VHH binders against Mitochondrial amidoxime reducing component 2 (Mtarc2). Designs and how they scored, part 18

Target 1, 303 residues: Mitochondrial amidoxime reducing component 2 (Mtarc2), of Mus musculus (Mouse) (q922q1)
Amino acid sequence: GTVAWRRTRPRRRRQLQQVGTVSKVWIYPIKSCKGVSVCETECTDMGLRCGKVRDRFWMVVKEDGHMVTARQEPRLVLVSITLENNYLTLEAPGMEQIVLPIKLPSSNKIHNCRLFGLDIKGRDCGDEVAQWFTNYLKTQAYRLVQFDTSMKGRTTKKLYPSESYLQNYEVAYPDCSPVHLISEASLVDLNTRLKKKVKMEYFRPNIVVSGCEAFEEDTWDELLIGDVEMKRVLSCPRCVLTTVDPDTGIIDRKEPLETLKSYRLCDPSVKSIYQSSPLFGMYFSVEKLGSLRVGDPVYRMVD
Key: E = the ipSAE of ESMFold2; O = the ipSAE of OpenDDE; V2 = 0.75 times the mean of E and O plus 0.25 times the DockQ between their complexes.

## First folded at step 4 (VHH)

Design u52 (framework vhh_5c3l_4)
Fold by ESMFold2-Fast, scan of step 4:
Structure u52 (fold): chain B 303 residues (1-303), chain A 122 residues (1-122)
Amino acid sequence: as target 1 above (303 residues)
Amino acid sequence: QVQLQESGGGLVQPGGSLRLSCAASGFTFSDYAMSWVRQAPGKGLEVVSDITSGGGDTTYADSVKGRFTISRDNAKNTLYLQMNSLKPEDTAVYYCAAGTYDWETGEYFDYRGPGTQVTVSS
C-alpha cells in the first residue's frame, strides 16, 4: 500500500515514446543566408555540425561590428551556400560565385561584434568576401566574420537573466539556442489559415519532424534522436524575419506573422518571456552529443 | 523579472538639451549591453545609441552622432542619454532596451520600459 513515509521509486526512468520521424535536416552556415539540406549531422553543444561546417558560425556585420540580418537586408536569404570539403561556395543573384575557406583565418583581425545588444567576437574573413557582400547588398560597406569555439558565446545568463531555471548553454550567432525544431504538421496547420502558402524555409529550422499532430512539439521536454539527447529550452518566438520570402528576398511585413499572432500568442502567465511574439517551433539545447540522420525516429524521454 | 523605467523627457526648444535616465532591475545590469531606441509619430523604431556592458564602447545613429552621448553607471544600475543641440526631428518617445531587442517590431523577451516623451518645438 501507499504510505506517506515510504521510499519512492526514482523519478527518472528513461522510457522512450516515439513521437515522429526526422523528415529534414538543415544547416545554416551564415546567419540569414540560405540553408543547406543534409542527410546526416553531428549535434554539438553549440549546435549542428556537418563535416567541418557549423550552424550559424558566420555572420555579416557592418564595419563597426553591428550585426546585419534579413530584417535589414532581406536579400541575404538569396545567398546560397554549397559545402565542399574545406570550402563554402557562395552564390547570389547577379554575382559571380566566391569560395570561402571553412578553416578559421587565425591571422586576421578579431572584430568586437554586437547581436541584439550583446557583445560577441568574430574573426574577419578578409577583404575579398567583404567586397562580395558589399557589392551584392549595395547599401553600405559590410564585412563577414567567423566564430571560433575559443571565443565566448552568448550565455543563458545574458540571454534570459530572469529565467535562472533554464539549462546553461552558449550560442554563437544563432538568435537564442543551439537547435531549432518544427513539425511538418504545424506548418500544414498554419497553411490552412493562409491565402498564400509558406514553406518550412520561412522559419529556418534545423530539424523537421513528421508523423505527429500539429503543435505537438510544444509539449516535448526531452528528446532522443539517433545518438543525440536534447532538452527543451523555449518556444520559438517569431518576428518580421518570418515574412521574408526565401525564394524572392521580398519582405511582406504582414504574413505569415499576422496570422500567427491571431492564434499562436503565449499564455499571459509567460508574457514576460515572449511578450507579443507568436510562437512557432521549439528551441532545444544538446545534452548528449552525437549524430542523427533523416529517417531517424524521434523519441520523447519520459519519466 | 527585468524592469526598465525611463525618465527625464519633456518639452524643449530647438537647440536645447535633455538628459534621459533608465533605472534597471531584475537582472545583472553590468552583464548587459544597453540601447536607447526612439519612435517618432507615424514612424517605425530607430536605434539611437548603444553601449557595451562595461561602458568601453559606444555606437550612435548618424542622425544623432556628435549631439547625443550614451553612458552607464553599473554601480547604480542606470543608463543615461545626454541629448544636446536638439532638433524638431528628435521628437519621439525614447525607450530603454536591454540585450535581445528587436528594434523593428519593439519586441524582446525582457523589455519593461514604458518610454519617455521628448518634444522639441518652439
Scores: ipSAE 0.000, ipTM 0.214, lowest interface PAE 13.2, mean pLDDT 83

Design u7 (from b2 with T52N; framework vhh_lunsekimig_d3; at its last look DockQ between E and O 0.02; V2 from the best seeds 0.00; counts 0 for: pae O 11.5 > 2, placed apart)
Fold by ESMFold2, look of step 5:
Structure u7 (fold): chain B 303 residues (1-303), chain A 121 residues (1-121)
Amino acid sequence: as target 1 above (303 residues)
Amino acid sequence: EVQLVESGGGVVQPGGSLRLSCAASGFTFSDYALYWYRQAAGIERELIASINSGGDTNYVDSVKGRFTISRDNSENTMYLQMNSLRAEDTGLYYCAAGTYDWETGEYFDYWGQGTLVTVSS
């Protein structure tokens, strides 16, 4: 057999410390709807992608363009999504299935939407799926919109005026950053404090890491996973959305949030960023694009 | 009543220095991030420096090494020391204080009325 010479990129001159292993990867195509567990994903500058399906590139809005989340409509967490090559198939309790194409006609209306205090565009996914959500939620008229990469996302400067030194990135409908990560150990520790235990899906992470100590991810600044390099943005502040049971769609409004508040409040020195929100998990931006898989080692890059 | 009052602006030659002050009242000063913005004619306000509640500072590239933001929590006052001033630093300078309410998704900010800095020869 002939040996082919391969050219590789120069290695970075930083020490790698393995801190764990990727145990789970989730993509959430529609904001607030049920996640899809995958074994392999691309990591783009705007978040995770599996084929043509991108993390939080769809969201439900009211007629006036304001975002609707599981905080307002908890039953959204029960909408399950099947990934297809060119389609998404949606299912929900009491509803017939509906199929929507991932690629929308360019002539579909573009809405001016409002999300996490910022304006963002969304292309209407059509009347059929709008009626489907309206029938499912029953409280008012709703529409589904889709972001595409030809649209302007929400930039770092707009998201974090006081943190302008962060790596510049854009997000579509994720709250704050392209990638969200939590360790299994952090969830295990939280569950030791709860009367009713919760599952990771309450917190909607993209990447779950095993093999580290509880809350060790709070200290991770730069990570290498597969070919992907990521940099810490912020701790993830938690709100009442974390009290929505992903199996029933019932919002508790107290737990696990109140327990988190008892031991996960920020240091006073950063209260201007986090206020009274408890911190659970970490947000990352993407420095080097690539792919990652369940089972990949997670390295912290240290000086 | 929340108030932010800037002072210290004026006319200065290129290469000169000015020290801006922002006196605050009506909120817990030590809990807020503080900002200096500037606005040249016909341009959107530009964030130029920030200092969070813990004292961490950030600057845009155009002012790094020339401007220094600081805060005195005992006097409820923020400062901007401006050295090596250039003609392009001319503008109206605003102080601001702000934070996020992560429960509602609202960004709260308070603004001063501005103090004019003119750099001319």
Scores: ipSAE 0.027, ipTM 0.488, lowest interface PAE 6.3, mean pLDDT 87
Fold by ESMFold2-Fast, scan of step 4:
Structure u7 (fold): chain B 303 residues (1-303), chain A 121 residues (1-121)
Amino acid sequence: as target 1 above (303 residues)
Amino acid sequence: EVQLVESGGGVVQPGGSLRLSCAASGFTFSDYALYWYRQAAGIERELIASINSGGDTNYVDSVKGRFTISRDNSENTMYLQMNSLRAEDTGLYYCAAGTYDWETGEYFDYWGQGTLVTVSS
């Protein structure tokens, strides 16, 4: 045989395999409220940012600081948000619109909040927006809080103390991770098993990928999209929130959750993380910050 | 109803060994991550060791190679084998069993009452 000398690629460069294309990007400024479709976004270590608006940097809390989500208040999914310059405009059925500054209200009080068993701080957004949510939900007194990057987020070691293999990251008000991704093919597969079809908005992903096979995203460890490098954290466990119709705010409590439970339960070896919750979609951490846009190819990075 | 009970604590000289046990009643360990925490005087309660439902273990750096966590789901008991004990290992040792409830968005944990380990020279 012939011995040939070949130039090797630098060790820091990885092989790229295209697995799909970005078909949709959503940012969700307020936890449980309606998402905003964007054509382009920055990915920070704490999640998506479009201009000055950050993903899940606001949340509704009770007066005592305990989080409120669409699990308890399904009509939160009907709160629509318009991004206007330096403001969020909030609209909901039966409500007059209000305008909320994106800028942190730095002179307002800090609340000690609780989210998934962990303490996290939030800056009060003022009485006007608090009264708006209270009048909309009609069950008890509510407040809106805003996270700031100078505050301490919830860390991976506190979120998953038994899972030492997970990347170090922090989140504000997202449940689990900075970035949430689902493929269109996985939704198509789910819909073949449902009498009433559901749309992607039931599942609230940040990034939707087209051009792959159903549940192929379950196998993706490291991704390059645009300038952004992401690493797999966990599968997305689904709860009763996925049974809330994003157009009506009505909670079904059964579908699509019961169908997902019929074929998407975890392996017993990871039951301490997922319990009986079915798995649909993937959580990622951001390893290299940058921008990505709708239409970008999605690459797996392999050694 | 639900209870975790620690045993096996005591007084030991530096270099000695102890085995802590944690027995559960009112629930089954197999679906939970299991933990040992240590509370020393003047120090915040610290996670020392963990074992998940798949048997994967994790340890704080100060105990790696000296402590071994294990679980016996059939006996509904977990253990912490402590070897080459140091004065700094003195403290109250708590067992805990934890799980996420994704339906409510809460992390639930069950805690024992603690067992005292004293390493004295």
Scores: ipSAE 0.544, ipTM 0.805, lowest interface PAE 1.7, mean pLDDT 89
Fold by OpenDDE, look of step 5:
Structure u7 (fold): chain B 303 residues (1-303), chain A 121 residues (1-121)
Amino acid sequence: as target 1 above (303 residues)
Amino acid sequence: EVQLVESGGGVVQPGGSLRLSCAASGFTFSDYALYWYRQAAGIERELIASINSGGDTNYVDSVKGRFTISRDNSENTMYLQMNSLRAEDTGLYYCAAGTYDWETGEYFDYWGQGTLVTVSS
């Protein structure tokens, strides 16, 4: 079982208010690749876990260790992942499937990688899968790396050096936080403004919540879902990655990002954090480890 | 050569206290998440406390409020302060420097030899 990272919060008698229901859960084993829908997940200090697979603990990198995302290689979103036994099976258009073990030998090389200007390590997944990605993307040589807990993660202090008030957490290859949450209602609202409708996969959330009002998730500070307690970290600033079509791998570079910019910009008081990025979705850290399922009520914890 | 050496174990009465130490060498100590495991007789080894490279700590419920894990990167040493010890805390305590384990959630490259803690009247 995953070690539940519990922060010693004073046991205040908190009132629970149901604000919604979990409608979808996605894990993204490989950063920028297709998500895997699951019915149940463990929530760990570093993100979601399904069985032996952890959210965004794999990442494609260049040979020099720099991160590669769907921003640079949009076709990454077409890589599908199947979880079976002790293996990941990868599939992509025009490629033969490749199977790689979830567990790597400790003798595999560790690379120094770089994500958004921060250094992080990754264990090499081997030449076979490296060649697979290289052959698939056909732009340059790539490697696949895996994070392990012997490695130093990216801490809140490093991620947000100017935001000392944020809770302390550590992440592997996620952009900002362990958990990403979006409501269905927010997507519906966005789609009322778009000519071409987009689906939730454009935004790559971990948890989707139904039964609330549009953007109500922006008001949620502390949540209880299943046995998991979560605390808000930040809003999710959106970038050009949201313009990648998850079904075609084509990057539009405009929609839905431009539409979001028209009505979802941050308050000027927090511009230092979000800059000109529109806000869509919420980032959470895990305060109490546990499990949650699709269909679980989502409670807001209020003092 | 990587080494983890536990110390501080012994016999203590219920309600007593012990402080375990784990001295590490042969690797970049500050970069690793560290763990304390224990193994009681006839029971599988269990994780009881962890501290990541950032200093964040976690505990299993059975030791919460009683045990404190800490690390001194300058000394390459991890500690486990154990207070209010109980008979059920008896076991061999292991220090580990871990990596991700797909099977258990934690995979450890390095283990100590263990130190025995006996809580008895």
Scores: ipSAE 0.000, ipTM 0.230, lowest interface PAE 11.5, mean pLDDT 90
ESMFold2 (binder alone), look of step 5: mean pLDDT 79; pTM 0.773

Design x12 (from b2b with D31S A33T D101K; framework vhh_lunsekimig_d3)
Fold by ESMFold2-Fast, scan of step 4:
Structure x12 (fold): chain B 303 residues (1-303), chain A 121 residues (1-121)
Amino acid sequence: as target 1 above (303 residues)
Amino acid sequence: EVQLVESGGGVVQPGGSLRLSCAASGFTFSSYTLYWYRQAAGIERELIASIYSGGSTNYVDSVKGRFTISRDNSENTMYLQMNSLRAEDTGLYYCAAGTYKWETGEYFDYWGQGTLVTVSS
């Protein structure tokens, strides 16, 4: 069903404290490619879903199954995606438009892929789209793979054992968790420290919240937005991928990452989790599945 | 009809203090993020301080510890207390109110006309 409980234990009665309002919702069908702004979404246990399209259920791989991201191929951020009922339409600079069916033949080869030291499978999306990405990137042969819910998802518990062990969730191709959230105030704060301003798309959040204080999202443990209950997983550690300009596909390698490092490094007590990565944004798991929309109040569940 | 009106600018000696005010009308002041920008001669306009609807504040590093932004929602007024003023603080100071604009990457719904601050020996 579209509304399902993920929690397995009785819940205490909670008070709701409004902490903000949803100002933007994005789904990113293909890892590292452009996001699609939506006015409403379903949140499943594996992340956002708009119709048949699921967040980060596609990724570009080398022919041997190793993941490819904007770290290796920054121009992936320029691949724009249009959502159609049964199809994704892909566009990129210098390329003819291509239409990709969401439902693939069951006879398509399943690749063994590897993301961040974890094994995960992906079904091959066919030679036509593989040649399209290969022609676009021009560096080597690439393929596109799609996750389906019959496959075993990956757990990030191995990557973040002291934090993610408190959550029971799996993901397909996202880096860490089903939902990524940033506040507008946090972006505004960062931009007061930057000569060249950056926009939210550098950071690829699913949900943007307005009406709160800068970095207040770092303190939110349990949220109710629309019908959806979410629980904090960890802070989002940032790497060189945040220096790719989403409008040009040019990788800066320095900003905004160096500025983030100047004031957003973790406390020494949690260095084993975050190392030297600066923290910007929050990861959440979905505890109660449901729908949310732009304009919804964001409530913290307290006591 | 939205208005943001700055006041409190003037000439001051290095090391001196000024308090700028921004009086607002025509919008729901308490729900907006409010900003102070500075435009110095020959330099692009720079965001120097912000105060969010929830009351938290942010400053550009060059003014941190010297400037204090505050708001009074009952008076629809925002303030900038400027201490230990330096020659490089000279410029036009603009009050602004707004939220992030996704289409342009800009932050502002409304701007004031600016007030001049001159720090001279």
Scores: ipSAE 0.000, ipTM 0.277, lowest interface PAE 13.4, mean pLDDT 84

Design x16 (from b2b with D31S D101T T104R; framework vhh_lunsekimig_d3)
Fold by ESMFold2-Fast, scan of step 4:
Structure x16 (fold): chain B 303 residues (1-303), chain A 121 residues (1-121)
Amino acid sequence: as target 1 above (303 residues)
Amino acid sequence: EVQLVESGGGVVQPGGSLRLSCAASGFTFSSYALYWYRQAAGIERELIASIYSGGSTNYVDSVKGRFTISRDNSENTMYLQMNSLRAEDTGLYYCAAGTYTWERGEYFDYWGQGTLVTVSS
């Protein structure tokens, strides 16, 4: 082949090409629990923030610190969260509501937790909410923990050791990246192939984009939305967790995952990254912090 | 002590069969997704088969129809039935257990020590 050379000097400012419009924004305070639709959000380096509430800054753990997700406890998807300035209000089927302060005493115990084989800390949210989750799930003792920005997050070097080209960032309890984006057209395409329609909440994106073609988001490398600049991390690989119905808490184990596998497997050239997981949606890092809102145009930054 | 122990590896001729086992001690399988990885000479460790806590399975294309992954939660053991073995199946086979189905080995909670499979005449 041809040897490519690169310039070391900064290039002139990139052109903006509008590719769509923000149609929906969701924040998911507790891992695996229901999302909250918001009209506007701040994007930090660690993901979306609405007031004092941050995306995936809480998670349910076992007594030994291992994370619990809807894969193990599908009924977690039925836990509804109401945002108030200083409090989260939690509701679930068969449960009295519980109110949780967002700011915890610094004296609350810090647990050593584990996500995807990586260690991460979490501050205990107290016995009251621990008993609430334990009573709701009924299988074993659970606790709720909260990440603090003074704690060390999971770094891209630890998340993707073989992917040195990825921009450096940290995440708390999100799976892989600070921001998860899907287009409406991609969901419409998937639903043409399914007997039972699925909604966007099966896939838990932070940002939904309208006005583009199906799977066009797979081609977006750098985005400007509102004041926020985002850079592609990778495609979102899907697992059995995507088969949990967000309205019933029932795990199907087959659809929509089997349909996604029939047409959304990766190109052989990137099989070392994605293996046999089907791809649906995009992960982004936040390169320039700022605010964005529903109705904002989505721009690609092109050379 | 928490560990995964693989067994069943060995030398086999092309077209032969082997059954690998992965036994867990010190923890219970029921809350874990379970995986078989293969590391061939000069190639990075790759995921070849996975089985989720609910029983759903995934396979890399090169082994579909030839390999079958299964789990027995009551015996705390996972299996890989390998049929119609080819020279390219030669490698170290590792079992792994993780709390999620992300396919990077560095994200798994527990790994076995590996068992060698050699397909040669």
Scores: ipSAE 0.000, ipTM 0.158, lowest interface PAE 15.2, mean pLDDT 84

Design x20 (from b2b with D31S D101S E106T; framework vhh_lunsekimig_d3)
Fold by ESMFold2-Fast, scan of step 4:
Structure x20 (fold): chain B 303 residues (1-303), chain A 121 residues (1-121)
Amino acid sequence: as target 1 above (303 residues)
Amino acid sequence: EVQLVESGGGVVQPGGSLRLSCAASGFTFSSYALYWYRQAAGIERELIASIYSGGSTNYVDSVKGRFTISRDNSENTMYLQMNSLRAEDTGLYYCAAGTYSWETGTYFDYWGQGTLVTVSS
């Protein structure tokens, strides 16, 4: 009796508590390259999308398919991207601009690539853009590949094999999760501890939240922003990539990472997940797809 | 046309008070986070106070307990009440919408032209 009847019952009303406001939204089309600030975005199960452009759906690879990041090639952070309907326009210091179509011919070769020891496919973006990156970086031959939603992403079970409690999602070329979120107050707190100030682009978040206290985002489990419902995955562990200056492409290797290590190391109970990496920002998965925009209130969903 | 116009600056003695105003037009004021920045001669511009669309506020330690930021969404105006003013508070005060100082972000949506505050005896 009650089981069939329960399908007509509304779920318990969730209480919404406003914890902040969206102050910035960034999409990073190409892994390690400069982000694009947008006024609004759609959130899909695999991350942010603005029109035909998806977050971290392109990456630079070596000829053997191994990923290239700003760890090996810090000057990748200086590659700026302009979104133009069906095209990406790439610019970098000392380079002529190049225009890349978002839709690739189906005849373009699919490469077997590797990210952090995991296999993932990518469709070749053509010889012209490959030569452009090769000429820019000057160290070896590179190619650019694009993920297609018909390809198999990296699953939560492969990313975190020891963490069975994490919900199932897939990512293309992002490090760990569909959505990166950091609060402005957390950056302000970090900067009070630094001689040379750093900006948000050192940390490459998709969503920046204002109006909360420093590190309050560490406590947020379920969020509603615009039409989008998000669920906490993990804290974002930081590595030497956070020491690359996004305006110069110079890798410091020390700050802000050493300062973060002085006060942002994990609790011993979760050392199996984070090891010695300091924690700054949060990873979220998308539970209900929809749109969000700069200026939207950020609500914590509580029962 | 988007515009932010500061007012209320002037000369005041140490220990005195001033109230700055920032009148905004040309955008949906209630949707934006709003900021006060201070720039002293030869010193980089610094964020001193923030107020967000939901009413939450943040301050740098040097002004906590002395300065109060507020907003009036019906009048499209933000305020900075400055009490117990010190010589070190002397500088150009800028209002901004949609961004932070060089410490928190690179880009800004809107900036005012600045209003001068001089604390001297």
Scores: ipSAE 0.000, ipTM 0.118, lowest interface PAE 20.0, mean pLDDT 83

Design x21 (from b2b with D31S S56K N58D T99R D101S; framework vhh_lunsekimig_d3)
Fold by ESMFold2-Fast, scan of step 4:
Structure x21 (fold): chain B 303 residues (1-303), chain A 121 residues (1-121)
Amino acid sequence: as target 1 above (303 residues)
Amino acid sequence: EVQLVESGGGVVQPGGSLRLSCAASGFTFSSYALYWYRQAAGIERELIASIYSGGKTDYVDSVKGRFTISRDNSENTMYLQMNSLRAEDTGLYYCAAGRYSWETGEYFDYWGQGTLVTVSS
């Protein structure tokens, strides 16, 4: 098929059209926890990597293995993470700092976890960090698990079973794609419609692009940024998690989601994919691995 | 009130067949992905078969070609047709239903109580 055809043919000479510039890059090591701003990153087939730290390769789970997100525990957005070679350092309001090694003993148990109705494995990060999250959230017992690239990720066919035309990829604990991108202009447009301004951290993108028009990213199919080639997957549908204030951990449940619904609903032709969810931002898969950095031009690849 | 009720389990000889049923109530069945899990002694609970709202199916390699999952949205029922049964297929079989709501950000995950399948002489 199409993937095999791409592999067997030499790359065509393509025109590069600059559409913007990378203004910010974030990696989110732990699902729902605070992001880390970085000046440069590597993009792998499973998402961003900074040194030994990979985007959404850690996840908080209940004792039965079900995922926990800011939807159930909004204060997770207040957990800050510092990257230090072989360690993650975690901080949260009212908590003593804890240091977590990135490399875990092979003797640590592998748990069967559940994420959006799909099974996924995770290696237990130990009792100390489990007790730290349990003490922080105060509602029930929690554990932290870590994905390993030797484990099987969630495939596109399982994430979007009705969308057989989508390219093949795998993700660990991200919602549904390796890379999530939003433009600054789109956030500015949204804020002109809101009484209370929201910042980019409400939406948790990996890459922020400046220098384009509002919602221009909705039209980008194939991008070159630094050494990295990315291909459009789908628009990012937004849910109530969008209403959690990243500075307070308070969930509003209404804004900016209600305003987004007033003008960002999908075309009726794609309602089977997005239903009534408003669209804000774009999901991409990584087609050619490489490095990118803040300040890099963003090119659309056109034939 | 959400309920998933399994039936059809029992004792069968190697090489035999069984059909499991899972009757659902209290939620919009047609919009959910549906699953069969197996829990055997000394083995972690494993996902053996899936059927999604659009009708696509997936199977763990050990049952591929032997088991068939299906759904009847008009009757709110899911089935697992099990053929060429082996001793290794012995276990407690759970039906499950899952859906992520992009609109609300809620993950819905419902489980039955399980039905026992024993494959023995």
Scores: ipSAE 0.000, ipTM 0.277, lowest interface PAE 12.2, mean pLDDT 86

